# VHH binders against Fibroin light chain (FIBL), part 23

Target 1, 244 residues: Fibroin light chain (FIBL), of Bombyx mori (Silk moth) (p21828)
Amino acid sequence: SVTINQYSDNEIPRDIDDGKASSVISRAWDYVDDTDKSIAILNVQEILKDMASQGDYASQASAVAQTAGIIAHLSAGIPGDACAAANVINSYTDGVRSGNFAGFRQSLGPFFGHVGQNLNLINQLVINPGQLRYSVGPALGCAGGGRIYDFEAAWDAILASSDSSFLNEEYCIVKRLYNSRNSQSNNIAAYITAHLLPPVAQVFHQSAGSITDLLRGVGNGNDATGLVANAQRYIAQAASQVHV
Below, E stands for the ipSAE of ESMFold2; O stands for the ipSAE of OpenDDE; V2 stands for 0.75 times the mean of E and O plus 0.25 times the DockQ between their complexes.

## First folded at step 14 (VHH; framework vhh_nb_b201)

Design f5 (at its last look DockQ between E and O 0.04; V2 from the best seeds 0.00; counts 0 for: pae E 9.5 > 2, placed apart)
Fold by OpenDDE, look of step 14:
Structure f5 (fold): chain B 244 residues (1-244), chain A 122 residues (1-122)
Amino acid sequence: as target 1 above (244 residues)
Amino acid sequence: QVQLQESGGGLVQAGGSLRLSCAASGFTFSSNTMGWYRQAPGKEREFVALIYSGGDTYYADSVKGRFTISRDNAKNTVYLQMNSLKPEDTAVYYCAKWPNTQSEYGSAFDYWGQGTQVTVSS
């Protein structure tokens, strides 16, 4: 049994870590039971750890942001749908094709609402360790509950935006998640894909520091409520600066 | 169960102001992202604004600089101050709740209320 210490964000002991994003990510992932992870999720975890170990900030930021997103959705069990993510993806690919990104801009609000709220779910790992359960209900009115979107077009754009070899590996794993019969896997695929859309990735790039701090706090077993608020602040600010 | 009740809608002239309120119950309000959507006749429901649990806000481009979202955790209420209203702002406005853990909020789904009508005349 792990003893969880609850501290205010102002009282969180600054543990001397090695300052590496990979270490922070690893500790955060430890709060998610491996038995609750599919093979594909485990592979993604390893890819993200490797990505976080890279020397460039962009890779670290991407790894941290994705980790937070995935852990957030896993921390509460099986999500009902991924409509917000699917809508962001579809509206982006439509924007790429048409040149009109009005729909994409409109889709950012609902999506980042979930992103910000999901940070609270991460914090629940500290408050309620070992409880990984979502309520299950009907989809919120999107096709396939968010499992139907322009996957290939999205990843074409993603892969075109970066020369990272990790994205190629990630593409293969995420595609498996996308094609899975498991709804949780499908949702995770949507969330990862959405996180990696170039404009969205930029938001997380700008917010990576605060997200890292949040993951560090959680990894240390401390109540990270204040860190959640801080990450929300940076996400909101960065999201407001998206220009497409 | 989650309940959201909007109020404050009505008829207003272009350039006027309205303040919408949403009374929330059935979940831990202070730790939840809240927001507003709207739906005009014959149009899809669109995002208007959100406010995180930490108090930070995000707005749709169409309402930036005109609308302000705020919250009172003691009253479990979220507000939408609408200034410089335009005819194109005419819609049913819905209070929204983003999902959280089942134990705390009862569902992992988004919720919205019955809506309140806002009509802006020319």
Scores: ipSAE 0.874, ipTM 0.938, lowest interface PAE 0.5, mean pLDDT 88
Fold by ESMFold2, look of step 14:
Structure f5 (fold): chain B 244 residues (1-244), chain A 122 residues (1-122)
Amino acid sequence: as target 1 above (244 residues)
Amino acid sequence: QVQLQESGGGLVQAGGSLRLSCAASGFTFSSNTMGWYRQAPGKEREFVALIYSGGDTYYADSVKGRFTISRDNAKNTVYLQMNSLKPEDTAVYYCAKWPNTQSEYGSAFDYWGQGTQVTVSS
């Protein structure tokens, strides 16, 4: 038998949850009102949806992990800072120039700890939606909030590591976020830039399954407390194995 | 346990000034970002200002140029200097400890003080 759903102009149907990266990120994005997104963020969202639709795991993993981080930053009613991200960016680019990555290795713990704490904010979309404007993004503390760092050297390294057409488009958009007067946009730019550094991207590549499960839980309206904890654990495990 | 105690509120005429203080204990104050929030009757709580552990500051647009947040790490105290006060600034003002990347991350409500009333008469 056939079931016919009736919709009004104000009730557009959601994508069907098929467990694949494209539907998972699409359904998670439904929790973020378009009026809370700048044009640059909407453009990144479009790139990540296209990336999630590719057949290769690396593109899907990158789209999922970036989506989770961006939604987490947008879920913070009061922005945190970009200090952990800026430190990993600067220490990585210093390591590339000098051959000494000790500073980069030291920066990873605080950065992935910061990422893990931001994942808690994603679950708040489901369990405390009326209180999100009071949620506070993590802040490590540093001069300038970590919004000025070696952006161009980092993106040189990112673009050199891949022939992906998505990264060239993403660079231009993330540069707009980096130059924005909006703290949330600056924090998102730092997060995306740090995320895409080759050794950092490997951590998210290895953790993407758990992050997908988290976004799927959120997109289905489920309390994802256990899924957040699981994603944090897999990120920590992958981060402990970074070699440069 | 984290404890925050606000003081310095009161009644003031429009155009006047007040300085709020927040005494903090139960955590390493010098390593933490601190903030001020406010709630007017019948309205939602809103962000006012923060000061990072390194001393940098960030303000809501509605108070920028009129309010100044500062800290004294030797006294474990954060301040809010409020100048050019307007009737719209009338609210209960709350001191808050900002969650960080440590395991103590929680809702902002877990780190609020009891608040201090600021009333600005026209």
Scores: ipSAE 0.006, ipTM 0.234, lowest interface PAE 11.6, mean pLDDT 82
ESMFold2 (binder alone), look of step 14: mean pLDDT 81; pTM 0.816
ESMFold2, look of step 16: ipSAE 0.006; ipTM 0.340
ESMFold2 (binder alone), look of step 16: mean pLDDT 81; pTM 0.815
OpenDDE, look of step 16: ipSAE 0.178; ipTM 0.596

Design f6 (from k2 with S31R S56D; at its last look DockQ between E and O 0.04; V2 from the best seeds 0.00; counts 0 for: pae O 11.9 > 2, unsure alone 64.6 < 65, placed apart)
Fold by OpenDDE, look of step 14:
Structure f6 (fold): chain B 244 residues (1-244), chain A 124 residues (1-124)
Amino acid sequence: as target 1 above (244 residues)
Amino acid sequence: QVQLQESGGGLVQAGGSLRLSCAASGFTFSRNTMGWYRQAPGKEREFVALIYSGGDTYYADSVKGRFTISRDNAKNTVYLQMNSLKPEDTAVYYCAKWPNSQEEYLTSYAFDIWGQGTQVTVSS
């Protein structure tokens, strides 16, 4: 039998804000120390805020999802590898070239499992930020630590999937991150790139509501344990619907 | 120390069933996402299934509808019920763990594998 954790409604923060995605992510970003942000990361932050301010849901969803991913990454002190992100990117670009997406499909589980697991880190920023400050991400020894992947091919696909001007801006910044000599920046580039892959982006689009709730809870300084679980559920459900 | 021990593998005819178990120790089992990988001879290791700490699951397309991953937190055990087995399911099956969210977050193929694996052979 499957063990299902049940959460009470009381465990889910429901504070009312202005209802804007941009406000939600802005508040969430406040939990990340500016001293830990590179100029490129700050630029990404601003791009995502602007993206979240758009009227269309797709832009808002993308901004919220990316924000969550990046914040999760930045929650811990010492970066690890970005292997899951690199693998999902490479396997996707290989799929695009070959028409065979078997490898990509196989990469989704690990990637979204990782995404789901890391949502807990966002919550820990509120509960116990000191513990995460000097935490170390795992180094699992994939090629280049997950920082070397088919970047241009990935972004060709990403940019082809949308006419959003924000993606063009992101491309420039993420490319800078990709080419940086900073592991954290490289990892963030990988995560953003992975998030924006069309099938992956669709998963986050479907789960954007729960992610928004999580970020809202975090922004309000509340324990968001239940919200994390909820987001994990929606991400898992959406991920299971990916067909390529 | 973290340990994973798989069991339950064996020889089975096509269409048959097996149930794999993975006994975990050395970490807070209930707080971790668990999963299964498999590796066939001459092939790369591939993802099979995962189960979140909350109980939600995710499966590879190749096993959807046939395999079920579950967990018993009281026993620190994750299971893989394999039904309608096919010859192409023949592989060594490995139990895997996601890092503790409070300690590790940037995981690779995300799973850490400590088990030796259990052989599953499906005859035609």
Scores: ipSAE 0.000, ipTM 0.244, lowest interface PAE 11.9, mean pLDDT 84
Fold by ESMFold2, look of step 14:
Structure f6 (fold): chain B 244 residues (1-244), chain A 124 residues (1-124)
Amino acid sequence: as target 1 above (244 residues)
Amino acid sequence: QVQLQESGGGLVQAGGSLRLSCAASGFTFSRNTMGWYRQAPGKEREFVALIYSGGDTYYADSVKGRFTISRDNAKNTVYLQMNSLKPEDTAVYYCAKWPNSQEEYLTSYAFDIWGQGTQVTVSS
């Protein structure tokens, strides 16, 4: 049977995964070798684990969604670019500044397309681990490889939308990733920033259950092809309802 | 229809140089990351180099300092300059278009858009 009920704020579970969001993301992180993590990435990992340990759905959903994106960026042997993320960041901040969000709406397809490609890379950790060293992260292409965006304006909007102490801590660490000379760190900074933009965060808030299911399947060593498809479907559905 | 055509392969002595070209069509070249891969018979496919649309480059450790990737967006062409060639560089070299999706809110990306390949043989 198909469930057609949609979430409202009173229908959201207290915990995404029966109080186990922290353990789900911890097991998923175990698939990334520590030698592939910069000190700044390790610090983000720590913040997301702490955020996943909170009792509120929004913190857990954010931690799960960000963890999935970061692990995907680290799982491919060859880094992609941050162009889809940079475009959504710039078009959103332009929209806030101008009142015209047409560019932002246009940016969502490529961005969530990249998110979907990243989710498939996570499944590759289980089904094709030997081939991941040849796998390429998603790359949209643009000037600067996705390093050119209004980082401070984006984080002003993110921090204004929430009083979470974790976001204040995360801002400082993501700023180190943003200022890094390392392309992988820059990519991760852009995707975290894009994930947290208020209308984008709403998409991940709505789809976090399916992303959690995916991470749990991967963490248990199972082929998660169906779970990837489900997560992609829920993300597309939520993204189609974005209003600004 | 995406098309990638490699050229410039051949026989060269160790220590020599060779320049590969890849002509591309059927997509917006300037918006796409391009790369080179290689495969010797009986071996796994090996990443060589890529150039992001913004011009930044990334190299496999085995070729770093010896190979240079570049692009000419006006000619829709990516190049691989190979210097200080070693016998271990012998392989079929493939030009590749990196995965890119323009789906509405989902993507089905492909890792394997390659050209026909060009043989590079480095003799001692």
Scores: ipSAE 0.005, ipTM 0.333, lowest interface PAE 10.5, mean pLDDT 80
ESMFold2 (binder alone), look of step 14: mean pLDDT 80; pTM 0.813

Design f7 (from k2 with G55D A60E I113Y; at its last look DockQ between E and O 0.04; V2 from the best seeds 0.00; counts 0 for: pae E 10.7 > 2, unsure alone 63.4 < 65, placed apart)
Fold by OpenDDE, look of step 14:
Structure f7 (fold): chain B 244 residues (1-244), chain A 124 residues (1-124)
Amino acid sequence: as target 1 above (244 residues)
Amino acid sequence: QVQLQESGGGLVQAGGSLRLSCAASGFTFSSNTMGWYRQAPGKEREFVALIYSGDSTYYEDSVKGRFTISRDNAKNTVYLQMNSLKPEDTAVYYCAKWPNSQEEYLTSYAFDYWGQGTQVTVSS
């Protein structure tokens, strides 16, 4: 259970926890009932907690960003598709192959539009913790509902960008999600993959502080409307710096 | 139901300016990300700009420094100020809304809501 407290943006406590990224994301994950999580999602959760417990900022940032993304995605219940994520993935892998990233650049707006908007869904969990319960929506908008993309090529690029052992672990779990017969799992796989694309990961790295603040606020059961706006600002700014 | 109505398009000479408006209804405007897309003849629809609920903005590279997206929550209207227009900016411009509610998210997760569009023609 979560105690709901309403505070203005200026009244949100910043450090009622131990200040650690791992604690922040742990509290955020508490909004998602374990009975509603697949085994793979639970594994991802644990990997991200471990990642957040590392001493380097890059690991912490990645863990926090992924957590926010996944929870945001889950906050709508069972999402219909992950087309924006699939598009950014496919356009990136095409860019890697062809050397032309024009399509990838064009895919960023829609992707981060959804990312920024979905942060509001996280905040809504404070008001309605039961929001994560299953609501089924149709898969619309693209082939396979965004669950069909160049998975291996994407992860080749992802794994080539970092020697983190956590990425290897994530690869295995995300591949299971990708190959699952569960649409929610498939969508989560797409979102994780998209988050980890090197240019996208950089955006979240630069935005990790504001995302952490948002998750902390939500985890504390406080209205975080202002924190959503702040995170949106940093995401937009960072996204504008992507050059490929 | 969600409704978006674009206006302000027209014919303009290269280097000229236009200001597009999009009147929105059927949803809580102030809490929604809004944006603009465009589609030129024979081309796919492309992203132009977005503005978050917190008024932060993001632009396509090709329009940076020339276009400005803004919003008036009191009027439920999003704007696109287009300066230094080029012939390559010729397109039908569409107002877009990102999903905000759970229902909208589920039914339109990968979609924006679109208006009918407004034609912008830039002559050389």
Scores: ipSAE 0.563, ipTM 0.805, lowest interface PAE 0.9, mean pLDDT 86
Fold by ESMFold2, look of step 14:
Structure f7 (fold): chain B 244 residues (1-244), chain A 124 residues (1-124)
Amino acid sequence: as target 1 above (244 residues)
Amino acid sequence: QVQLQESGGGLVQAGGSLRLSCAASGFTFSSNTMGWYRQAPGKEREFVALIYSGDSTYYEDSVKGRFTISRDNAKNTVYLQMNSLKPEDTAVYYCAKWPNSQEEYLTSYAFDYWGQGTQVTVSS
């Protein structure tokens, strides 16, 4: 149903919450609307909105999961680092070249731990909006903050796993984020790249329903503490079953 | 058990300097991000500076170039060197340990542990 109280002061009306991925994503983005976003981040936002409008679950799930990660990074006033994501990326690409994925399996815990913390950050948009300026995104710690990793090999694997025109366009834009001098943009690039690695994407494919519920709750201005816990549980369950 | 103890606060004239210390115990100090926050009378607590476990730093805009965060892993201590102090820097300064997800699946946000605070007063 349409909500008059959700009508924006801007010239363009707010999307109606119909529970579909496209409206859920659109309404969730409103909560980081006051953040200063680079052109590249705005372009990714448009790609994800288009992906969410597709009729297939895989596109919708990917759009939802990526949107959650980006919103989380934008909601933290101080950037964390990209180290957990970079470790996943490098250990995965090393595994593809060597056939040994033990390092990749070991990298998943810290990464999904940071995903879980990011889900908490999203909820803070509703329950603690005045304190987000001073919040810090998740950080693992490593040389260079995880901003440099095997980006091209990772994207080779991502693009080889799917014949999606959205991924080809997204690659070009995420490469701009990767090459940015802005640490928040670099962190977002690493998170998107790690999210889209084939075995990681499977985790988010399986948990997308719970992430959608979380984004819907936040987009409607609801305290989503219980939805965060539920999404963390589904992600942990899916992550325990990762196979390469 | 995690413990954080601030020290080094006091009264200082505008333009002066002060160095805060935070002694930490009960966790792997060298692998954790540490930070400083402050709270002025009648104001919400606000971020000041942090130091990642890789020694990269990040500062709130109003303190950039004046404050320096550092750490000594051998002493399990984080520092805040405060130069060119202004009356608006007057606050209780808190040391904090940030969540670190490599060992656990954290559900809490912002600080998971706090110090007791140390008062900094900058006279005109």
Scores: ipSAE 0.006, ipTM 0.310, lowest interface PAE 10.7, mean pLDDT 82
ESMFold2 (binder alone), look of step 14: mean pLDDT 79; pTM 0.801

## First folded at step 16 (VHH; framework vhh_nb_b201)

Design u1 (from f5 with L50T; at its last look DockQ between E and O 0.03; V2 from the best seeds 0.00; counts 0 for: pae O 12.3 > 2, placed apart)
Fold by OpenDDE, look of step 16:
Structure u1 (fold): chain B 244 residues (1-244), chain A 122 residues (1-122)
Amino acid sequence: as target 1 above (244 residues)
Amino acid sequence: QVQLQESGGGLVQAGGSLRLSCAASGFTFSSNTMGWYRQAPGKEREFVATIYSGGDTYYADSVKGRFTISRDNAKNTVYLQMNSLKPEDTAVYYCAKWPNTQSEYGSAFDYWGQGTQVTVSS
């Protein structure tokens, strides 16, 4: 699907912020060392860049939101877990089957709370990267670390919600991440999957502007503390408007 | 079988405090995520707070800074300390167990207690 060419980070000049979503994403990825990424994660990165290069807002918003989520989880030296993501995924798929989304609605608080906290990690990549190098990601505690969930049902719903060819590519790569023996990869799979659930995706689409601003600020090497707070507010507001 | 029993509800004046307890049995408490929800008359049941098995906590915006969820694994009990109570906090409060094992992943529904009434007067 995507051809991956690996280069030394030192040999690749940083992209210029030209105001495009793709540039914002590219610059944000510069804060994550490619040597610490699996080939699948690199593949996802390329998919998201391509997605961000599309002309439609939905593709750009999705790419930016996913990028932020992934970078946040890659920021810690030791992976945490994906408990909140797993719960929101499982509750959504059950809602789809049963027609009752009460459990899903109840799972949104913890999930978006976790998302909000993770945004701060992105900023820490700039202002205090040394602390993150040996830090442990958020470990909330659940069976299997939240890395086992209703994967196929979730992606059935995701793929049914959009005709984007990028989602088909993401499905293949995320499935590899899901089935990998690497906790970081598993976590990334969970959070991508959660991000793409239709009602969750809508929340991120509504908040994409603030997330873009955050990533842009980080990409420029600025302290983005204020931008984090702003993004958190927008996400919270959008999350409160979820109706399923 | 999973059992959850709430207690500690009652009538309190605005600005007052209550501490809810939920006694749990029928599962490995220390390995499970627990939560509190509430349902006011004519409204849907809403999330209040969650505490993961690892100890991290999350709160609804409406209760953040006022409510504190905690757990005692030795007693198989989850607590909700409610401070600075408001009339809008009036509801039946339910203790909940999240699906937290592979066998439970297909369920969107938590296990619930019978609930305890909290009434905050003006």
Scores: ipSAE 0.000, ipTM 0.236, lowest interface PAE 12.3, mean pLDDT 86
Fold by ESMFold2, look of step 16:
Structure u1 (fold): chain B 244 residues (1-244), chain A 122 residues (1-122)
Amino acid sequence: as target 1 above (244 residues)
Amino acid sequence: QVQLQESGGGLVQAGGSLRLSCAASGFTFSSNTMGWYRQAPGKEREFVATIYSGGDTYYADSVKGRFTISRDNAKNTVYLQMNSLKPEDTAVYYCAKWPNTQSEYGSAFDYWGQGTQVTVSS
């Protein structure tokens, strides 16, 4: 398993408001309500809404962070790729098998850069509404677009790290997205899988307050440029503290 | 140092074909996603097609089935084969490079060519 080092003295995680995560997520999903979504994506949406309605921070943090990324993938005019996510997944599972996590640690920068671009896309709905349709979703580039990776080993690690009925249900749905022939579905599957790897999930647990602020700002029609920068900073700092 | 140079534009009758080329230099072409955009007079640039470094392609609905994007990594060149051209395809066509570093991601490709004019007469 892996251990997240504690925060530095000046990087305390922001609390998610009690009873507010579900409304923030519900309003965020309204942005993409008119998009053509597979049944699997609709099922993920319902799981995340249920997670956001739980009373514990961890469920709310996971729901907020996953929702932000999925909305960005659905909003981009052109699908990106799964390459950064696939790399972090494979390097993590290789580390679990070998005990050597150096490759995993090197994969984190490109992956969290990918996540940061997802956050930028969310703000574009407010500040450049006419230009989102021209955007390419986050893409790193690699052979095969990152569609194939060690999915089952990754989910073994995810499910072993948590006793959550939501994760068991989510596994089944994400497996359908992974096996889809649709690039957007494959990208979302890789994003969710990478997001839920135990050390990655801890990064988002620590960063979820800033992501919530971003979603709330955008949901209220506010320019959230500073909130995007904040979320990116918290994510990058938490990621730099990952140890295994 | 990134340079993109489009060629192959011109005047063609409706129903005709053109093949656009984009010669690339100043970066590792085979590891980069490339795309084509177009801008008609008085309109904003719009997406046409993307080819990812892994070979997958994606097209705007308005050109799907008529246009084909391809790449030749040995020649550092991306192509757009345009068939069954319509007057609404009239535009300046730009090739673009998608950045591979996390700081270069955005809502559009960050590096553009000079453009090549395509004019389709009825």
Scores: ipSAE 0.006, ipTM 0.246, lowest interface PAE 11.5, mean pLDDT 79
ESMFold2 (binder alone), look of step 16: mean pLDDT 81; pTM 0.815

